Miniprotein binders against q53ft3. Designs and how they scored, part 27

Target 1, 195 residues: q53ft3
Amino acid sequence: MFGCLVAGRLVQTAAQQVAEDKFVFDLPDYESINHVVVFMLGTIPFPEGMGGSVYFSYPDSNGMPVWQLLGFVTNGKPSAIFKISGLKSGEGSQHPFGAMNIVRTPSVAQIGISVELLDSMAQQTPVGNAAVSSVDSFTQFTQKMLDNFYNFASSFAVSQAQMTPSPSEMFIPANVVLKWYENFQRRLAQNPLFW

## First folded at step 15 (miniprotein)

Design ja13
Fold by OpenDDE base, fold request of step 18:
Structure ja13 (fold): chain B 195 residues (1-195), chain A 83 residues (1-83)
Amino acid sequence: as target 1 above (195 residues)
Amino acid sequence: SVEELAEEIREALERVQIKYEMAKQWLADGDVQFALRILQYAYRLAKKALEKAQELGLTELIEEAQELIQQIEELMEKIRESQ
């Protein structure tokens, strides 16, 4: 029913079903993970009026699991990105997973998904900033990428007088790059999903 | 105490604000139905907070609650009109 994705790792499509309405993914070496994607496989939708609450669990200094509500997935939003890198300092929250026989490996965290009523989910408050808006995240990333590229490219800028002939190379005027950059920014600002 | 009750109301209104913002995010993400559910909850929470604030005569909290309720209603109406 659910999948879990960490960048640079194989996708997990086989959750451990710990209850009829509860699923768990193990995240080895969780300290190296910044973001986790949780998504529906598309094989089984949520029942009408139901969705999924997504939790993160990590061991504290005493080896006890600390659970935090990351956010939600629904039929209308079947995938979500969660930032987990900053949660190590967070306070634990109530969770529906109880005392699970989870192998206490200090380096392993868990993603838990609980199938719940949407009305109940609406009353829950995820930890702040865990849920990443796809649009906002994309916009921010794109802007950073563009800025990085522009800065990188501009660092190689030379005046005509400073140019050494290189017949085997093609050169692009810096103004062209700038124009492209400005145009792209304009389009992005108008519609972050223009692509 | 009145002070404790006032703090509870403040916390409730803070939660209302959080829910309002969450609903906006869910709207942006394309799940209108869940956003509406969030708003409905926020609305109920705000109304309860308003009632308590009125009972205690807490003018500032009354005003804050009323403002949040208005914002929620406006957004809900906007959603309705867009359907």
Scores: ipSAE 0.754, ipTM 0.919, lowest interface PAE 0.6, mean pLDDT 88
Fold by ESMFold2, look of step 16:
Structure ja13 (fold): chain B 195 residues (1-195), chain A 83 residues (1-83)
Amino acid sequence: as target 1 above (195 residues)
Amino acid sequence: SVEELAEEIREALERVQIKYEMAKQWLADGDVQFALRILQYAYRLAKKALEKAQELGLTELIEEAQELIQQIEELMEKIRESQ
């Protein structure tokens, strides 16, 4: 048994069981959702050697479902956060849900969980950066912040010959900003939590 | 076509690299057993790519495959030493 959580919504704990090994949650108003948490409720673990492949489905322009592999949950990692905001216009991938009697609502996305062998799951590759870790989210945000700051500050760069005397203002040489940027990026690559 | 076969080998080695990085992420998340299954799959892919590269005499792809195999073996040994 699984749970599904979207920020600002009630947790869902009653998946539609569409096959012995397949479970589905509906996500109404899916275009406003950026992240989904999928987790095991803790009462029923996966059988030995098995785990869960987690998929996201949304309707295409023809109303047909497009399924994408988000990632996995296992007894060793029984919960995961998935980013779906960038997936609502992607291409479908191979998936196990296409031939089943799944209750469908055309304007509603779905999360599908398929119980599979760990060896089969190991061969599957999730789309993009759907699975979110605290380290990856922190690194991505920090890198975007660094790029934004450097581009903004650099847009004000002037040479000594271009400067108007302004005795009430303070100035920082542009090379100091560049050295800070380079050092910070190096440190972040070595240890994302160094600061 | 040798160039078509070489491209298939390159695609396989790219997949090996992706799986190697996946395994490291699963190790960091604390699921050692699933990480090892991913590494074993990556190892099988790299071995198959090496065999194809050797049959075609593609020296640069042989070396690339051997480097990836060594990385995978080293990581699996590191996991065994920490258990």
Scores: ipSAE 0.687, ipTM 0.889, lowest interface PAE 0.9, mean pLDDT 80
Fold by OpenDDE base, look of step 16:
Structure ja13 (fold): chain B 195 residues (1-195), chain A 83 residues (1-83)
Amino acid sequence: as target 1 above (195 residues)
Amino acid sequence: SVEELAEEIREALERVQIKYEMAKQWLADGDVQFALRILQYAYRLAKKALEKAQELGLTELIEEAQELIQQIEELMEKIRESQ
């Protein structure tokens, strides 16, 4: 039903089902993890009126699990990105995973997904800054990429008078690049997924 | 104490603000229905906070609550109009 992805690692599609409505992924070497993607596999949707609360647990200084609500996934938003690197110092919150005798090694964190009523989920407040907007992130990335390209290309701009003849080389007017850039930005602003 | 109650109201209004922002994010992410659920909760929470603030005569908190309620209502209306 669920998958978990950490950059640079194999995707996990086999969650441990610890209850009818609860699923857990183990994250070894969690200290090196900045972001985690949780997503629905698409095989089984949430029942009507239900979604998933996504929790993160890490061992505290005493080796006891500290659980924090990261955010949510729903049929309408079947995937989410969570930043976990900054959560290591946070206080634990109430969580639905109880005293799971999960044999924890000190280096292993867990992602827990609890299937819950959407109305209940709406009342819950995730820890701050954990949920990363995928759309915003993508837009920011794209914008940075565009800016990088434009700046790079513009750095090579020369006037006609400054040009050294190179018959074998093709040249693109700077205004063409600028026009492209402006048009692309406009389209991106209208729809980040315009392609 | 009145001060303690005032703090509770303030905390509630803070949660309302958080929920309002969450709803906006969920709208951006494309889940309108869940965003609406968040807003509905935020609205109820804000109304309760407003009532308590009015009972205690806390002018600043009343104004804050009213503003948040207005923001929520406006956003909910925009959502309805877009459907």
Scores: ipSAE 0.737, ipTM 0.915, lowest interface PAE 0.6, mean pLDDT 87
Fold by OpenDDE base, fold request of step 18:
Structure ja13 (fold): chain B 195 residues (1-195), chain A 83 residues (1-83)
Amino acid sequence: as target 1 above (195 residues)
Amino acid sequence: SVEELAEEIREALERVQIKYEMAKQWLADGDVQFALRILQYAYRLAKKALEKAQELGLTELIEEAQELIQQIEELMEKIRESQ
């Protein structure tokens, strides 16, 4: 039903369903994460009058989970970008996820999505500055995601002369990655919502 | 105390303002229906705050509440006209 995307990381499309109306994604090495994209997969819409409250959970200095409401997703807005980097010093808020018996390492945070009534969601107040809704912000995020990926991939680039035989591995020419990057940037510039 | 009640009203009006801005953001994001739900809640909250302020004779808070109500009503009307 839901997906989760962090810049420079593989998309997560398999949430842990902890209840009929609650889904959780794990975010390893969360301290390096600035923004998270939460989106509907498009396979199952929210029921009429329902949406999703999106929460972030991270361990505090004592290892106890701190939950904060980031914002919302709906059928009308099936994806959203949330800034989580500035929340590490924030206070916890009420959340619907209770005590989950999830093996947590200090470096792992969680994104929780709770399916709730839209009228109830309308009464909730997300933490300030968490929701990124502007087209410009979205474009900036996408650009940073692309840059992160390109930088990561290019760090492994080697010339043919530098290659060591590894028949079990597949290799992608750096120029292919670059060309893809350039094409994506062009499309993004034309229409930030081209996908 | 009257001061405590006044503070509660101020906090409510602050929430109204936050919800008003949230609704505008959701409109920009294209979800008109959810924006309307937010505005409806903000409207109810503002009306309650207004009533309490009137009961206590808090002129400044009355004026603030009335202004927020007017802003919400205007935005709701604009949305209705655009549909």
Scores: ipSAE 0.747, ipTM 0.917, lowest interface PAE 0.6, mean pLDDT 87
Fold by ESMFold2, fold request of step 18:
Structure ja13 (fold): chain B 195 residues (1-195), chain A 83 residues (1-83)
Amino acid sequence: as target 1 above (195 residues)
Amino acid sequence: SVEELAEEIREALERVQIKYEMAKQWLADGDVQFALRILQYAYRLAKKALEKAQELGLTELIEEAQELIQQIEELMEKIRESQ
C-alpha cells in the first residue's frame, strides 16, 4: 500500500504490517538520513474519510523507541517529504504504536503509518519542523539534482593542454556549466516554479 | 482563578491559529478535503473559546476569538466558492 524512499537507497515497497491499520518500515543506519519520502503505491487508496498518520521512531540512549508525529499522507496528497535530521535528538510524542513498540538496536529507526479517520488526523499536530512544504520539497529535490549535475559534469573537466583534437565533437568550457548552475540555483531560490 | 481560566482560553486560541495555518498549507498542497476537516476542527475550538470568554466577560478574548472565527469562515467560504 505504501512506499518509503531515502536518497541513495533502494525504495522500500514491502512495509511490515503490524496491525490491520498499521504499517512499519525499518530504517537502518538512520543517523545518516536527513529526509524520508513516504508515498502511496497507488494500488490501494485509503477508504473514503480516511488517511495516514506518519510517525518516526528512533531508539533513545537506553534503546527504547521514541516516536514523533511527522505528518500525514492522504488520497489528496499521496506523497510527502519529511525532514528527520533535527528529530533524532527530539522528544517523544503521543502515538498509536505503543502496544507494538519493541527495543531496537541503536542503528535502526522506523517509519510508522497508521490508517485513521481524517477527522482524527485533523486534531493531531505534527512535531514542528518535520513536514516539508510542497515548495520546500521541490526546492530540496531540485537543489540535489543541480549539485549532482555539476559534480558529474565537473568530473569530466580537462584543461586546454589536456585536450586532444576531435573535429567531430563539440566541447563546452567548464565555466559555462558553473555559470548555468549558479544562475539556475539563484532563480530556483527566487521562484521554485520558474521552469 | 479568572486569570487561570483566561490563560486556558489564550492557549485554546493559539491552537486555533496553528490549525488555521495548517489548513492553509494543506490547501496550498492541493488537498481541499483534509484542509476543510482541519478548518472545521479549528472552528469548533474557536467557538468553544468564544463561549468561555463570554461566560467570563473577557472582552479582549471575545474579540480575539471572533476575529479568528471570521477568518475561518471566510476561508471556508472561499473554498466553497471555488468548488
Scores: ipSAE 0.707, ipTM 0.892, lowest interface PAE 0.8, mean pLDDT 80
Fold by ESMFold2, fold request of step 18:
Structure ja13 (fold): chain B 195 residues (1-195), chain A 83 residues (1-83)
Amino acid sequence: as target 1 above (195 residues)
Amino acid sequence: SVEELAEEIREALERVQIKYEMAKQWLADGDVQFALRILQYAYRLAKKALEKAQELGLTELIEEAQELIQQIEELMEKIRESQ
């Protein structure tokens, strides 16, 4: 139902489902992470009137988990980027994971997603400046999508000398993809909403 | 004491303002449904704060609560007109 992305790491799409309404992603080496993206995969929406509260958990100096509310994802806003670099101090907040036995490695943080009523979520207030603006999140997501697509497509590039004949197949020169990528990136930097 | 109760009302109105701004952000992000639920919660908080301020005769807090309630009602009406 959910995905979790940290820049420079493989996307996680297989959350540990710890209850019918609760999902967890492990974040190893969390102290090097500045931002995390949480998003819905798009195959199963939240039921009407429900959404997802997103929490960050890290071990304190005694190894005890500290949970903090980062923000929310909903059918109307199915992805969000959260800044976690400034969250490694302070006290925990109320959270729905306290009654659960979640197994984890002592130096690994976690992202928790709890499916809850929108009315309950509306009463909660995320910690600090965890969420970034929607425009900034859109730009960062779009840039990563562009990089991912270009790297994937370019991994299949072959020179003309090494092509296998395939008369029924259509081909696009690799430079067309590169030009599109560079042009799209430039326009996105000028106006994130140009399209 | 009355000052302790007045501080509780001020804290509630600060939370109302935070929720009002949060709802505007969610509206700008395109989630009208969640924005309205946040506004409805802010409205309930502001109404409770107003009742307490009225019981204590705290005129400055009464006026602050009434202004927030009006802002919330205006935004909710604007949202309904645009749907």
Scores: ipSAE 0.700, ipTM 0.889, lowest interface PAE 0.8, mean pLDDT 80

Design ja13
Fold by OpenDDE base, fold request of step 18:
Structure ja13 (fold): chain B 195 residues (1-195), chain A 83 residues (1-83)
Amino acid sequence: as target 1 above (195 residues)
Amino acid sequence: SVEELAEEIREALERVQIKYEMAKQWLADGDVQFALRILQYAYRLAKKALEKAQELGLTELIEEAQELIQQIEELMEKIRESQ
């Protein structure tokens, strides 16, 4: 039903089902992980009115598991990216997994997915900044990229009097770059997925 | 104490604000139905906070609760109109 992906690692598609409504992935060497992608495989949808609460568990200094709610996946949003790097020293949250007989090694964390009612999920508050909005992240990245490009290109701007003759090269007026930049920003602001 | 109750109301309203922002994110992500569920919960929470604030005569908290309720209602209406 679920998959788990860490960049640079093989995808996990075989979750351990620890209960009828609960699934767990092991994450070895979790301290090196920044982001985790949780997604539905597409074989089995959530039942109507239900979704998945996604939890992260890591061992504390005493080796006891600390659980935190990362966010949610639903039939309408079947995949999500979670940042876990900043959570490794956070406070524990209430979780539905209880005492699980999981072979725990100090370097292994867990992703837990609990199938729950959407109405119940709506009342839960994930830990701050864990859920990464793909749209927001893309918009921010794109804007920074555009700004960097524009600044870079503009830094090489010269007047015709300052130009070194290069007959083998084509030149584009700086105002063309500016117009492109402005137009692209407008489109991005209107629809980050306009491409 | 009244002060303690006021703090509870403030915390509830903070939660309402968080839920409102969460709903907006879920809208952006394309799950309108779940966003609506979040808003509905936020609305109920805000209404309860408003009632408590009114009972205690806490003017500032009443105004804050009313503002949040209005924002939620406006967003829910916008969603309805877009369907």
Scores: ipSAE 0.745, ipTM 0.917, lowest interface PAE 0.6, mean pLDDT 88
Fold by ESMFold2, look of step 15:
Structure ja13 (fold): chain B 195 residues (1-195), chain A 83 residues (1-83)
Amino acid sequence: as target 1 above (195 residues)
Amino acid sequence: SVEELAEEIREALERVQIKYEMAKQWLADGDVQFALRILQYAYRLAKKALEKAQELGLTELIEEAQELIQQIEELMEKIRESQ
């Protein structure tokens, strides 16, 4: 039903179902993880009027789990990026997973997804520094990609006087790259999701 | 006792403000249904806070609650018009 993705790792698509309405992903070596993406696979939607509350759990200094509400996924917003780097010393909160016999090791954190009524979810407040806007993250990534490409390409610019004949190579005038950069940046500012 | 009740009202209004901003973010993210449920919760909480503030004659808190209620009503009306 759900997927879980950490940068630099293979996507997890086989959650451990610990109850009819509860799903868990293990995150080994959790101290090295800064962001987690939680998403619906698209095969099984939430029932009408329901959604998913997403929790992060890590062991405290005594090895006891500390659970924090990260945010939500719903049929209307089926994926979300959560920042967890600032949470690994945070305070625990109310959570629905404490009575379960969940198999854990001391060096492994967990992502828990609880299927709940939207009205119940609406009353819950995630920890304040966890949620990352998908639009803001996409815009930041896209701007970095634009700058990286332009800086890289422009570092190889040569004038016509510096150019040596090479009939087996194709060349792109530098102003084409600049025009592409400017046009793309203009369109991104108008609509961050245009591409 | 009145000071303790006033602090409870302030905490409720802070929660209303958090929920209002949360609903705006969910609306911006494209989930109108969940945004509306958050707003409906925030509205009920603000109305209860207003009633308590009125019973105690806490004029500053009455004004704050009324402003939040108006903001919530305006956003919910805007959502209804755009659906």
Scores: ipSAE 0.701, ipTM 0.893, lowest interface PAE 0.9, mean pLDDT 81

Design ja29
Fold by ESMFold2, look of step 15:
Structure ja29 (fold): chain B 195 residues (1-195), chain A 83 residues (1-83)
Amino acid sequence: as target 1 above (195 residues)
Amino acid sequence: SVEELAEEIREALETVQIKYEMAKQWLADGDVQFALRLLQYAYRQAKKALEKAQELGLTELIEEAQELIQQIEELMEKIRESQ
């Protein structure tokens, strides 16, 4: 139902369901993570009148979880990027995850998603600066995606002398990818909503 | 005491301001439905704060609550006109 993405890591799409309405993702080595993306996979929407409250949990010095409300995802805004680098020493907040029997390991944090009524979500206030605005989130995510794509595609580049004859395959010169990247980057910097 | 009640009203109005700002962000993000839920909550809290301020005769808090209520009403009307 949900996905969780950290730059430089494989996307997670198999949340641990810890209750009918509660889902978690493990984040190993969480101290090296600055941002996480939480999104709906698109196969099953929230029921009418409901959405998801998104929490971040990290273990304190005693290994006990500290939970903080990051923000929300809804059918109308099915993805969000959250900054977590500033939260790892913050005060915990009220949360719906209670004393759940969840595996705790040093350097492993969790993202929790609680399916709740929109009216209940409207009464909750996320910790400050956790949620990146939709415009900032789009810009930061797409910049990281573009950088990642360019670096990945460039690692497969071959010279004309290294190409093999393959009539059933089509190839793209690497400079085309670079030109596209530079053009898209320029347009995005001028207007993040240009599409 | 009256001082404690005035502080409760100020805290409530601060919450109203936070919810109003959240609603503007959610509207900009394209989720009109949740933005309206935030505004409706903010409106109810501002009305309650206004009632308490009026009962205590706290003129400055009355004016602050009325200004927030007006801002919320204007944004809700703007959303209604764009639907």
Scores: ipSAE 0.673, ipTM 0.885, lowest interface PAE 1.0, mean pLDDT 80
Fold by OpenDDE base, look of step 16:
Structure ja29 (fold): chain B 195 residues (1-195), chain A 83 residues (1-83)
Amino acid sequence: as target 1 above (195 residues)
Amino acid sequence: SVEELAEEIREALETVQIKYEMAKQWLADGDVQFALRLLQYAYRQAKKALEKAQELGLTELIEEAQELIQQIEELMEKIRESQ
């Protein structure tokens, strides 16, 4: 039903179902994770009037799990990006996973998804700044990409006088575009969220 | 105490603000139905907060609550008009 994606890692599609309405993903080495994408696989939709509350759990200084509500996914919004890097200092909240004996290791965080009524979800308040708008993220990415391209390419611009006579025009070597593309792709491959 | 009650109202209004902002985000992401649920909840909470603030004569909180209510109503109306 659900998938979980961390940048630079393999997608997880096999959630541990800990209850009829509860699913858990393990996130090893969670300290290196900035963002997590939770998404529906598209195989099984939420029942009518229901969605998913997405929680994050990390061990506190005593090794006890601290759960925080990150946000929500629904049939209408089947994927969401959550920033988890800044949540380590937050206080725990009530969560639906407390009664479950989930085996945890100190270096492993968890994403929990609880299937709940939409009306109930609307009454819950996620931790601040955890949910990142997909639209905003895409817009930011696009803008950064364009800015990066133009800044890079323009740095290699030459006057026509430096090439063939046409002083009114600026020229950018074609290979500059290629170099930009290669560099951008490399960066993206290394860190899809580098922007 | 009045101060404690005022703080409760303030916290409620903060929640209302959060829900309002969330609704805008969810609208942008394409889930109108959930956005409406958020707004409906926020509206109810804001109304309750307003009533309490009025009972206590807390002018600033009254104004804040009224403003939030207006914002919510305007957004809800825009949604209805777009459907």
Scores: ipSAE 0.658, ipTM 0.885, lowest interface PAE 0.7, mean pLDDT 86

Design jc2
Fold by ESMFold2, look of step 16:
Structure jc2 (fold): chain B 195 residues (1-195), chain A 97 residues (1-97)
Amino acid sequence: as target 1 above (195 residues)
Amino acid sequence: SDREELIRLAERAAIKLEMALQWLADGDPQFAKRLIEYAIRLLREIEELATTPEEEEIVEQAIEAAQEALQLLEQGKPDEVEEILQEAIELLEELIQ
């Protein structure tokens, strides 16, 4: 139902479901992570009147989880980027995962998603400054998607000397892709909403 | 004291209205509506604590603004609520002073 993305890592799309309404992703080496993206996969929406409260958890000095509310995702806003670098020594918050006594490996944090009524979510207050603005979220997500596309396409690059003739196949010069990539990055930096 | 509790509630209500503005800008008026509804509940608690005519007038104006914003959202008119919510937030900030 949910995905979790950290820059430079494979996307996680198989959350551990720890209750009917609670989902968890593990984040190894969390101390090197500055931002996480939480998003709905798009296959199963929240039930009407419900959404998701998103929490970050890291192990304290005793290996016990310390949970902090990052913010929310809903059918109307199905993705969000959260800055977690400042939270690794921040204050804990009220959370629905408190009945779960899971001892952690010292370097593994978790993202928890609790499916709740929108009215209940409205009464909760996220820890300060965790959520990235919608414009900043769009820019960061779009840039990561562009980098991913360019790296993927570039991994198939061959020189003309290395090509096997294939008359039925169309080809595009690699510099055209690079030119588009550089132009798109420039336009995005100038106006994140130009699209 | 009642004044200290009134300030705490006003700060909380302002946060919820600011969140509602953010969620409207993000294109989710359904959750924004829930935030405004909770803010109205907080404003009614503030109304019970208000002890001066100035406090009573400010909170009543904030309730009216929040209720108008809620009505516009229920009518499917989210574009029209930003100024109204900003007015309510400014009233709450004045109340906190």
Scores: ipSAE 0.586, ipTM 0.851, lowest interface PAE 1.6, mean pLDDT 80
Fold by OpenDDE base, look of step 16:
Structure jc2 (fold): chain B 195 residues (1-195), chain A 97 residues (1-97)
Amino acid sequence: as target 1 above (195 residues)
Amino acid sequence: SDREELIRLAERAAIKLEMALQWLADGDPQFAKRLIEYAIRLLREIEELATTPEEEEIVEQAIEAAQEALQLLEQGKPDEVEEILQEAIELLEELIQ
């Protein structure tokens, strides 16, 4: 139902379902994360009159989880970008995830999504400055993510002469990656919400 | 105190209307509507706490603005809502001063 994306990391599409209406993503090395994208996969919409409250949890100095409401996703706004880098010193808020015995390493944070009534969501107030609402910010974030991917992929580029035979591996030509990148940039420029 | 509660509620109502503006801009008028509806409920609570004619007038105007905004959204006229919500927010800010 949900996906989670961090720039420079693999997309997460397999949330841990901790309840019928609650989903959790683990974010290792969360201190290096500035922004997180939460999105609906498009397979299952929210029921009518419902949406998702998105929470961030990080361990405090005692290793106890501190939960904060980042914002919301809905059928009308199926994706959102959240800035989490400045939340590390914030106070905890009420959250629906209870005392999850999450064996957390100090470096692992979590994104929690709670499926709730829109009326209930309207009564909640996200932490300030967590939601990135500007199309420009979204475009910039996506661009940075793409650049990161391209740089990462290109770092493994080798010439044909440098290739070692590996029959069990599939190879993708660098030009294919570049073409994909260019096409994606073009689509992004046309409509930042093209997906 | 009643005054402190009035201020708290006014701040909360202003935040909800600001959120409504953001969600309208983001393309989900349905959730924006829910935010405005909740803000109106808060405004009704503020109205009950108002003790001066000035406070009563400000709250009444804010309620009218929020209700008009809601009506416009229901009519499919989101472009006309921003100015009205901004007026309501300003009224709430005046109430907090």
Scores: ipSAE 0.771, ipTM 0.926, lowest interface PAE 0.5, mean pLDDT 85

